# VH-VL binders against Probable transcription termination protein NusA (nusA), part 7

Target 1, 139 residues: Probable transcription termination protein NusA (nusA), of Halococcus morrhuae (Micrococcus morrhuae) (p15738)
Amino acid sequence: MRVTLSDTALRHIALFEDVTGASAVDCLVDDDRVCFLVATGEMSDAIGPDGTTVEQVEERLDKRVSLVENADTAELFVANALAPAVVHNVTISENASTVAYAEVDRADTGVAIGRDGETIETARRLAERQFDIDDIELA

## First folded at step 12 (VH-VL)

Design n4 (from k6 with heavy chain I54T A58T)
Fold by OpenDDE, look of step 16:
Structure n4 (fold): chain C 139 residues (1-139), chain A 118 residues (1-118), chain B 107 residues (1-107)
Amino acid sequence: as target 1 above (139 residues)
Amino acid sequence: EVQLVQSGAEVKKPGSSVKVSCKASGYTFSRYNIGWVRQAPGQGLEWMGYIIPTLGRTRYAQKFQGRVTITADESTTTAYMELSGLTSDDTAVYYCAREYYGSGFDYWGQGTTVTVSS
Amino acid sequence: EIVLTQSPDFQSVTPKEKVTITCRASQRIGSYLHWYQQKPDQPPKLLIKYADQSISGVPSRFSGSGSGTDFTLTINGLEAEDAGTYYCQQSYETPYTFGPGTKVDIK
């Protein structure tokens, strides 16, 4: 699926790349937070030592920043999007709608959901944009 | 070397239109945006709009909405700014400038003087 | 639109003195603030991007600081060639806007 980025998202990606040296292939912009979809293998660069690099991005954007590492498969993508929750398995069901079922460690259910559901919502938004996944269900 | 070379000075009558060109070279044209900024005599800088060449997406200042058209030709690496309904208030130097998605305008054209007089 | 203000409007400075120019935004813009120098009959020149990042080819005496709403351009040891008008510009959102400019003359 071809993603159309807003001008705001493009500007945030440009700043993110300038600060971190890492690439972002997508960006979700909300009022008080921004999520960057980081290119596969570049998460460590995006985070930086002890999170200092991503903190710089937060300061420069003046918004909370979350990072999701991109992946080539829908299964791994969903797992990455639910991090740091431990995901044991992801199954993609393709029927009338495409649903990803993520088996999350019971102790990490709250982590997968995130504060006010931000993590699971972000995961759903990104999965829809990147893999045409209509929903993510925690199992 | 990155260069933006603009078309020559224009003298226009009120009510007419002007089209200024901006030839870009020395870099990958599609990678950067082209913005247009004007400056009336003795005044400050005023952003008019920009174009994202790869997307053909434009943004205009509300002041010029409906009166300005920014285009880009990737085959010739040339951007254009057309302003219609000219009045004496449009007398200014018009600049094209390169920017990378909000990173500032790092290269500028030499400017095009547009004079509107009866 | 986001309104930028600058202070001072004008200052006359002796060479080698420190020059400080401030720019204030009507709302928080993070670090999406850039500084330009313009000399007579020339286009503006980018001096600082993203509030404090240096630009290649710009003398080290130019520096920027600030975030949110308050920004500062500092010239440590003004040179005669630094005479001109300095503008801040925000790229936080469209429309892009410029400050009114600060004219710096050399005594």
Scores: ipSAE 0.913, ipTM 0.958, lowest interface PAE 0.5, mean pLDDT 97
Fold by OpenDDE, look of step 12:
Structure n4 (fold): chain C 139 residues (1-139), chain A 118 residues (1-118), chain B 107 residues (1-107)
Amino acid sequence: as target 1 above (139 residues)
Amino acid sequence: EVQLVQSGAEVKKPGSSVKVSCKASGYTFSRYNIGWVRQAPGQGLEWMGYIIPTLGRTRYAQKFQGRVTITADESTTTAYMELSGLTSDDTAVYYCAREYYGSGFDYWGQGTTVTVSS
Amino acid sequence: EIVLTQSPDFQSVTPKEKVTITCRASQRIGSYLHWYQQKPDQPPKLLIKYADQSISGVPSRFSGSGSGTDFTLTINGLEAEDAGTYYCQQSYETPYTFGPGTKVDIK
């Protein structure tokens, strides 16, 4: 499915790229936070030394910023989206709906879910947009 | 060298329409937006709208909605701004300008003077 | 729409003096604020983008600062060629809006 970016998302991506030098291929915009889907291999550039680069993005956007590294496969994508939770395995089930089952380390279940469910929700939104995954379930 | 070259001055009657062209060169046309900004004599700058050529998506200021149409032709790398229902209040210099998604207008056309008079 | 105000409206400055122009937004816009210089019978020229980022070809005496609602353009050592009107502009959301402008004359 082709991703349609809003004007706001496009403006945020432009700012992100200008600040970090890293590329973003997607951007989720909420009232109080923004998530950038960072091009594969460019996460270190996006974060910067001790997170100073992404902090600059936060300051310039005046919103909390989260980063997800893109991936070529749905399995790796889901794992990246649930970071920093340790994901041991991801299985994609294609039936009436496409569901990703992520085996998360027991100690990291809360991490995978995130504060107020933000991490898992963001992962679900991105997975739907990028890989037509209808749902992500933690196993 | 990036250049935006606009069409020549226009003199129009009230109620008529004007279409200003903006020929872009020196860069990949589809990568940048084209905005239109006008300036009445002795007044400040007023944003009219912009177009995202790649998407064919436009945004207009509320003041001009229904009266302005911005288009872009990638084959000729030319943007157009058409304003209808002209009144004397539309007398101004009209600028096209390049913009990369909210990064500011970094290159401008030379401006097109549009005079509306009876 | 987001309303931008500028201060002062006008100032006459002796060459080599420091010039400070402020721009205030009616709401928080992060760093989506840009500065332009316009000379008579010329189109505006982009001076600073994203509040404080320099533009290639613009003299280093021009600098910007601020975030949120309050922004400042500074000219450290005004040159005669710097006479003109300066505008701030926000790109936080559409419609884009400009400040009313600050006219700078040379004494």
Scores: ipSAE 0.913, ipTM 0.959, lowest interface PAE 0.5, mean pLDDT 97
Fold by OpenDDE, look of step 14:
Structure n4 (fold): chain C 139 residues (1-139), chain A 118 residues (1-118), chain B 107 residues (1-107)
Amino acid sequence: as target 1 above (139 residues)
Amino acid sequence: EVQLVQSGAEVKKPGSSVKVSCKASGYTFSRYNIGWVRQAPGQGLEWMGYIIPTLGRTRYAQKFQGRVTITADESTTTAYMELSGLTSDDTAVYYCAREYYGSGFDYWGQGTTVTVSS
Amino acid sequence: EIVLTQSPDFQSVTPKEKVTITCRASQRIGSYLHWYQQKPDQPPKLLIKYADQSISGVPSRFSGSGSGTDFTLTINGLEAEDAGTYYCQQSYETPYTFGPGTKVDIK
């Protein structure tokens, strides 16, 4: 699915690509944080040795940065978006709405949710944009 | 190599319009933005706006909104800037410049002198 | 809009001396600050992008630093050919804005 990026998102992606050498296909911009959807297979480049590369992006943006690796399937995408929480399975239910049910390791439920729900919210926003998923539920 | 070649100098009457062209070559036209910057005699640089050719999306400085129109023709890899309601205050050198989404204007046209006088 | 200021407005420098030009933004802009050189009857030339990143073809004596609101362009060993006006420009948000410029003359 092709999404229309804001000018701000496009400028952040350009800076991200310039710093990391990795590509980003989407970017969520909030007041104090930015999330980049990293092209499949390029996460290591985006992070860099010991996270030094993504830290440079944070410094240059003057915002907190999170990274999500893109995927070809909705199931893998949801799993990637909930990282580093361990996701055992993802089931997509298509009824009146499309809901992704993610079986997360019990010990990682808090990780999947994230601080103040930021991880799960970001995952939901990206999943909606990229795969027309209306909601993500943790199971 | 990357080149931006602008149209020639213009002399205009107050109230008229001017349309400056910017022919781009040496790179994938749709991949970069084209911005327009003007400079009055002896003054600094003033951003007017830009266009994202691949999206057809434009942004204009508030000062020029309603009076400036930036367009791009991918088939000819040419960008245009049209400014209407000209006054003497619009006398300036107008530059087109290439930009990759906020990474600076790395290539510039040679400039087009627009003179507005009665 | 984001307002950029520069200091100094003008300076006359002896060749081989170090030149420092500062640019200040009215708000934090991260590293979305670029530097240009303009010589008479020429378009501006990009010198530094994203505050401190070098541009191919630009002499190494030009360097940039800073982040947030305060930025600096440094010319280590001014050459006669470096005479001109230098502008900072922010691309943090639209409208893009330029500093008022710093004219550098050679003694």
Scores: ipSAE 0.916, ipTM 0.960, lowest interface PAE 0.5, mean pLDDT 97
Fold by ESMFold2, look of step 14:
Structure n4 (fold): chain C 139 residues (1-139), chain A 118 residues (1-118), chain B 107 residues (1-107)
Amino acid sequence: as target 1 above (139 residues)
Amino acid sequence: EVQLVQSGAEVKKPGSSVKVSCKASGYTFSRYNIGWVRQAPGQGLEWMGYIIPTLGRTRYAQKFQGRVTITADESTTTAYMELSGLTSDDTAVYYCAREYYGSGFDYWGQGTTVTVSS
Amino acid sequence: EIVLTQSPDFQSVTPKEKVTITCRASQRIGSYLHWYQQKPDQPPKLLIKYADQSISGVPSRFSGSGSGTDFTLTINGLEAEDAGTYYCQQSYETPYTFGPGTKVDIK
């Protein structure tokens, strides 16, 4: 699905591409952080050795950066968006609304939610934008 | 070879408008923004605005909001800047320039001199 | 809008000497700062993008540094052809803005 990018998102994607050599498909911009949806197979380039490349992006943007790897299916996409939490399975329910139920490893529930819910909320925003998923629930 | 070629010099009366063209070639027109920058005689550079051609999205410096219109015609790979309500303060060289989303203006047109006099 | 200031306004410099031009932003702009050279009767030419990144075809004597609010353009070994006016420009947010320029003459 084609999403609408703000001018700021477009500029951040351009800087991201310039620094990392990786492509971003989407970009969520908040006051204190940015999340890039990285093209499939390009996470290693985006992260760099010991995370040094993504740290350079953070320095140049003067914002915290998170990365999510894009995927061709909704199930894999949701699992990627909750990384590094271990996701055992994702089930998509399409009734009155479309809800992804993610079965995360018991020890990783906190990781999947993230600080102040940042990870799960970012995952929800990306899943809605890319797959029209209305919500993600941790099973 | 990337090239931006602008229309010729113009002499205008106060209160009229001017429309400057910027013909782009040598690259995929829709991949880059076209910005407009002017320079009054002996003065510095002043950003007027830009257009994102595929989106038809424009942004203007507040000083020019309401007087400037930037457009693009993808079929002719040409951008335009129209400035209305001209005064002598608008006498300047007007440049078009391309950028890749905030990465700096890497190619510039040759400039179009607009002189506003009664 | 973001105001950029430059220092000095003017430099008269002996060939082969080092030129340093500073640009300061009124707020943090990360590395969204670019440098241009403008020679008389010519359009500006991009020298450095994103504070410190080189541009193909620009002599290596030109370098940039800085981030946040304080940026520097350095010409290490000024040549006669480098005479002109140098501008910084931010692209952190619209409206984009330019610094007022620094004129560099050959002494």
Scores: ipSAE 0.864, ipTM 0.940, lowest interface PAE 0.5, mean pLDDT 94
Fold by ESMFold2, look of step 13:
Order: structure tokens, then C-alpha cells, then sequence
Structure n4 (fold): chain C 139 residues (1-139), chain A 118 residues (1-118), chain B 107 residues (1-107)
């Protein structure tokens, strides 16, 4: 259930917590972007007034930053990871593989996928790490 | 009151090993990493490596890879650094220091002088 | 690995003057830069973390600035007790590295 954090992820989490006062439970580090999985209920602290706190994190990391709010259930977690897309329902199928089917508002399919597929890819990585979900499909 | 107290000075022969201890007190030992930094006479600071106690994970500077071993004992709140294959180039003061994941070394041990002499 | 350089190597300074020490990294390191003071026969002491964040118990005359590759430590109103060697250190990636140091003497 525990995820493995790289040394870089641990250092980025420490800087994130220092700047925002919020807790991160996971961190995905890529060449030019970082995603923090923020503890439930702490997104407003992480974002700050008019987004100024998360902008400070971006400046100090010299990387783009995205935030996903953690959740206790796989269904809510997947919906949070696809935010701000409107997700009407999430169904988890456990057959040969575990797949989350997210019913996204039709107007928001592009938002759920994100630029160059970054949102859906990030959601898949977090869902696998946190809930052992093998894939997310937009239904 | 955070303290890091190191073992005493040592005189070693070339080819031998040294093991320096660093006893931590005044904080939750597993919450912080312990790094090791040395300083040759009249020279600057040289990072050797660190340990992340909760993960048992170590990282070493390439220069010391294969010669240095850093360990930690939770039950005694003590970290250790062992350096093998000593030469005169290893004569230095060796410091332990704690950090919170790359946030700077905020507390340092008093230093342990290691002299390598034939 | 990331090389840090410092300038100047040495300063002899009259009390009350402003002291500026620069550190340059061989690549961008965000704000992962820290400053230390080392007095003779003592371990280093952390002065500034994350480029510009103050440390409780460190006099306010010490301040830091910069990000990316260029960083500055400023002592605004040098006091006699500030004599020593000042080091920058990066924690952007392992191996961590230190700058070569800047020695500050009282004139």
C-alpha cells in the first residue's frame, strides 16, 4: 500500500510542505513538471490566495506544478485526479485487471485528458500507485 | 535541545578502516536524515553521503562509492559512517549533520578528527 | 554533478560595511541552495535555507537572494563576530555539493 518515493520526490515534498504548510502524500516527478497528491482538506492551503502559494512552489522548484486532492475511496480519488473535469460517476471493475470507468461530462472530455494527455496520464499513475488501479477509461 | 555527539579522534594506518559514531538526541530520530561531511586541513567542505533512516536508504558521493558505509540504529538513535581503504588523503575532520530532506543541515556534530599516518 | 563557485575568495572588511558574497551553480537548481557560516575550529552553522529563508536565532543582518543559478548572501552591517568562512551548498540533487568558501576577515 505504501508507495516508493525517489530522493527527488522526498526533497520536493519537503519544499512543498515548507512553502504551503499543506501535506503531500505522494509526488510524481518528471523532467519539467511535478504533481503533488495533497492531503484531504488541504488544497486551499496548497493553492493559496489567487494561486499565489502554488506559484511560489513552481518558482522554487523551477518546474510546472499540478495538485490532486487525496481521497479515501478509489472512486472519489479518480474523480479528484480528473478535476476540474466534471465526473458524474466512477465504476471500478475487477476482472483480469482493475479498471476505473469514469463517466465524464461530455463537454469536459478534453479537460479530463489534458494537454498532451498529461491529466489522464497523471491520474493513471496516481491511481495505480495508491489504489492498484491498472487503468482509467473515460466512459 | 537537538544534539549530535560524535565519537573521539582516531589515528589510523593506511589501508585500515575507521568507523565514526554520531549519537542523536532531542528530536525524533527517524524524522530526519543524517549526512556526513568531511573537511581536510585548510580545505572546504565535502559531502560524503546520507542515510534516510525510515527507508534504510543510503546515497554516497561517487568518490566514496565502494569505500563508505553509512548506517543508522533506531534503538540507540545513533548513525555510523565507516570508511575503508584509508590513505593520507582521508586525513580530515568528519562531521555528521541532520537535514529534513534537502532543507539544509541545521544541526551538526562537533566533528571527529581522523589522522591517517604510517 | 553540480559545481558551485563563489566570489570573492576573500574579503577584508571594516565593521558596519555591507558584505556581498555570490554563489553560481553550473545548472539551474531552483531554490535548493543554502548558506553556512564556519568560524575557526567550529562546525558550520546554517544561516539561510532555500536561497532566502531566514533561520530562527540568526541575526537579521544576514539575508539571501537569488534562484536558478545565481545566489547572493548579504551581511548588511558587518559585525566583528561575523569573521569566518561562508559556504553555499546545493541540495537539488545528490551528490550534494558545497562551494569552495569565502573567507571574511575583520580589517
Amino acid sequence: as target 1 above (139 residues)
Amino acid sequence: EVQLVQSGAEVKKPGSSVKVSCKASGYTFSRYNIGWVRQAPGQGLEWMGYIIPTLGRTRYAQKFQGRVTITADESTTTAYMELSGLTSDDTAVYYCAREYYGSGFDYWGQGTTVTVSS
Amino acid sequence: EIVLTQSPDFQSVTPKEKVTITCRASQRIGSYLHWYQQKPDQPPKLLIKYADQSISGVPSRFSGSGSGTDFTLTINGLEAEDAGTYYCQQSYETPYTFGPGTKVDIK
Scores: ipSAE 0.872, ipTM 0.942, lowest interface PAE 0.5, mean pLDDT 94

Design n4 (from k6 with heavy chain I54T A58T)
Fold by ESMFold2, look of step 16:
Structure n4 (fold): chain C 139 residues (1-139), chain A 118 residues (1-118), chain B 107 residues (1-107)
Amino acid sequence: as target 1 above (139 residues)
Amino acid sequence: EVQLVQSGAEVKKPGSSVKVSCKASGYTFSRYNIGWVRQAPGQGLEWMGYIIPTLGRTRYAQKFQGRVTITADESTTTAYMELSGLTSDDTAVYYCAREYYGSGFDYWGQGTTVTVSS
Amino acid sequence: EIVLTQSPDFQSVTPKEKVTITCRASQRIGSYLHWYQQKPDQPPKLLIKYADQSISGVPSRFSGSGSGTDFTLTINGLEAEDAGTYYCQQSYETPYTFGPGTKVDIK
């Protein structure tokens, strides 16, 4: 599906690609942070040795940066968006709304939610944009 | 090899409009934005706006909003800038320049002098 | 909109000396700052992109530094051909804006 990118998102993607050599297919821009949806198979390039490449992106954007690896299926996509939490299974329910139920390892519920809920909220935004998923719930 | 070639100088009367062309060659036209920057005699550079050719999306500096129209024709790899309601304050050299999404204007046209005189 | 200021407005410099030009932004712009040289009767020429990245074909005596609000263009060993006006430009947000320029003359 084709997502509409803001001018700011396009500029941040260009800088990201210039620094990392990896491709980004989407970009969420907030006042204090940016999330890049990285092309499948390119997370290692985006992160770089010891995280130094993504750290350079953070310096140049003057914002915190998070990365999510793209996937071709909604189930894998949701699991990727909750990384590094261990996700055992994802079930998509399509009734009045489309909801992804992610079965996260019990030790990783906090990781899946993230600081101030940032991880789960980022996952929800990307899943809505890329797969029209209305919500993600931890089962 | 990359070139931006602009149309020739114009002398215009107040209240009229001008349309400047910018023919691009030597690169994939749709990959880059085309911006327009002007420079009044003895003054600095002033960004007017840009177009993202594949999206037909334009952004204009507020000062020119409502007076400027930037377009692009991918089949001829040509961008255009039209400025209406001309006054003597619009006397300037008008440049087109390309950029890759905020990475700096790496190639510039030769400039088009527009003189607004009664 | 983001205002860029430059310092100094003008400097006259002996050949082979170091030139330093400062650009300040009215808000944080990360590394979204670019430097241009404009010689008389010519269009601007991009010297440095993203604050400090070199451009192919630009002499290595030109370098940039800075991030956030404070940026510097340095010419290490000025040559006669470097006379002209230097502009910074931000691309953090539209409208893009330019600094007012710094004129560099050869003494």
Scores: ipSAE 0.864, ipTM 0.939, lowest interface PAE 0.5, mean pLDDT 94

Design n5 (from k6 with heavy chain R57T)
Fold by OpenDDE, look of step 13:
Structure n5 (fold): chain C 139 residues (1-139), chain A 118 residues (1-118), chain B 107 residues (1-107)
Amino acid sequence: as target 1 above (139 residues)
Amino acid sequence: EVQLVQSGAEVKKPGSSVKVSCKASGYTFSRYNIGWVRQAPGQGLEWMGYIIPILGTARYAQKFQGRVTITADESTTTAYMELSGLTSDDTAVYYCAREYYGSGFDYWGQGTTVTVSS
Amino acid sequence: EIVLTQSPDFQSVTPKEKVTITCRASQRIGSYLHWYQQKPDQPPKLLIKYADQSISGVPSRFSGSGSGTDFTLTINGLEAEDAGTYYCQQSYETPYTFGPGTKVDIK
């Protein structure tokens, strides 16, 4: 599946890349927040020392910014999308719909869900776009 | 060296159309947008629209919607701006300019003077 | 659309003096603000991108600052060749818009 980026997403990615030097392969834009799908292996660059780099992105975008590291497999992708929650295992079930079941550390369930469900929702949106995953359920 | 070279000056009658070309060189054409900005005599700069060559999609200012068409030919690395229904208010210097997705227009054509008069 | 205003409209400056031009946006645009210099019979030239980022080949006396709605272009020590009109431009959203311009003359 090839994702078509909006003009706004493209402008945000351009700014992100300019500030961080890291590449973003996808970008979810909401009214008050932006999520960048960071190229595999470039998360440290995107975050920067003590988060100073991603903070610069937030300041320049004037929006809250979250980062998800890309992955080659759906299982690892879902795990990355639920970070910093510890994910022990991810199982992809392919029936009438494709559902990812993520076994999250009990103590990190709230982390996986995120503030107002933002983390799990972002994970679901990205997983759908990148891997045709219809839903993510925490197990 | 990055260069944008535009077509020559045009003199047009009201109601006619003008098509300005912008030949790009010195960089990967498909990686940057081409925007069009015009400037009436003694006036400021006015954004008309831009095109994303790799996608072939263009965006236009509402003011020009319906009578402006921006296109790009990757094979010749040339962008075009066609404006129809010309009036004297369209008399201006028209610029093409390179832009990397909202990073500012870093290279500009030399401008094309379009004069509309009866 | 996002409306940009500039101040002042015009100023005549003695060489080596500091020049300050302000640009205000009708809404918050983060750092999606760029500065251009235009001389007579020439296309605009990009001076500063993303509010404060320098452009290769532009003299260091040019600098930008600001974020949100208020931006400033500063020329530290105006040179004779700096005479021209300066424009701010936002790329936060389409349609892109320019400020009305600030004309700078040399005394």
Scores: ipSAE 0.901, ipTM 0.952, lowest interface PAE 0.5, mean pLDDT 96
Fold by ESMFold2, look of step 13:
Structure n5 (fold): chain C 139 residues (1-139), chain A 118 residues (1-118), chain B 107 residues (1-107)
Amino acid sequence: as target 1 above (139 residues)
Amino acid sequence: EVQLVQSGAEVKKPGSSVKVSCKASGYTFSRYNIGWVRQAPGQGLEWMGYIIPILGTARYAQKFQGRVTITADESTTTAYMELSGLTSDDTAVYYCAREYYGSGFDYWGQGTTVTVSS
Amino acid sequence: EIVLTQSPDFQSVTPKEKVTITCRASQRIGSYLHWYQQKPDQPPKLLIKYADQSISGVPSRFSGSGSGTDFTLTINGLEAEDAGTYYCQQSYETPYTFGPGTKVDIK
């Protein structure tokens, strides 16, 4: 429920909020990119007209930026984290481990995985941090 | 009105320690970091480290690692910097300053002069 | 750690003239650079944050530009009260570092 932010993440969130006016509830920092978990309902502020606001964030961070919209339920959260892939359904299986099974449109499997697996790995990291989900499996 | 008020000047012997306080008022203490910056006579500004109250952790410049301890007390809204093993090279004015997570130090204490008599 | 250099070390400037101070970082730091003014026996004062953003209460003659490794502070129309030392500081990563300072005085 409650995540621990690094000092680097706090600095990046502060810059993000300064540029966009939107709130971030989590931030994943990697060498070449940053992912912000944007407060529910604030994605349009974060993205801006034609993506110009998030482009300003990228310029000021000097890193590639991705955005995921926060959600109140694990199922919607996982679907949001795999956007823009079309997700038809998410089922949470709670056995020895908690696994989210995301039914992704067949044409969108590559989109859901992302370049070098970045989308699915980011989704997994956020889902673990926010909902204690151990893994995400496609179809 | 945001205000940072530091403890008074100190004269210290080599090998001893000094602890400088920084009393903050006029804002929500836990929302901001408190950094410590020193300035030797006629010299530039040198960042020593900061305390991140929301994380309860501090970060230090490598030069001071092992000699400096920066802490904060939420109940008194006071930050502290303690520097040990003093030498004449530590003679300086020590400032505390507030920042909102990397956005620049927007409010500064008045400075505390520490003199180490060799 | 990230090293900041400043140029020039010192400049003596006629009132109402333009002052340009540069800061160079040893690696890319995005826009995580801030400018301060310090007058004798006073604490530093924040002038510009995030390379180019204005601070309330700071005269509009102060402006900043740059990104990445090369940054500039400009004082457009120097006034007598602007004499002092100017520092850049990066917050891209800890340890934070300051530039060595640029002293500006009135000719």
Scores: ipSAE 0.832, ipTM 0.920, lowest interface PAE 0.6, mean pLDDT 94

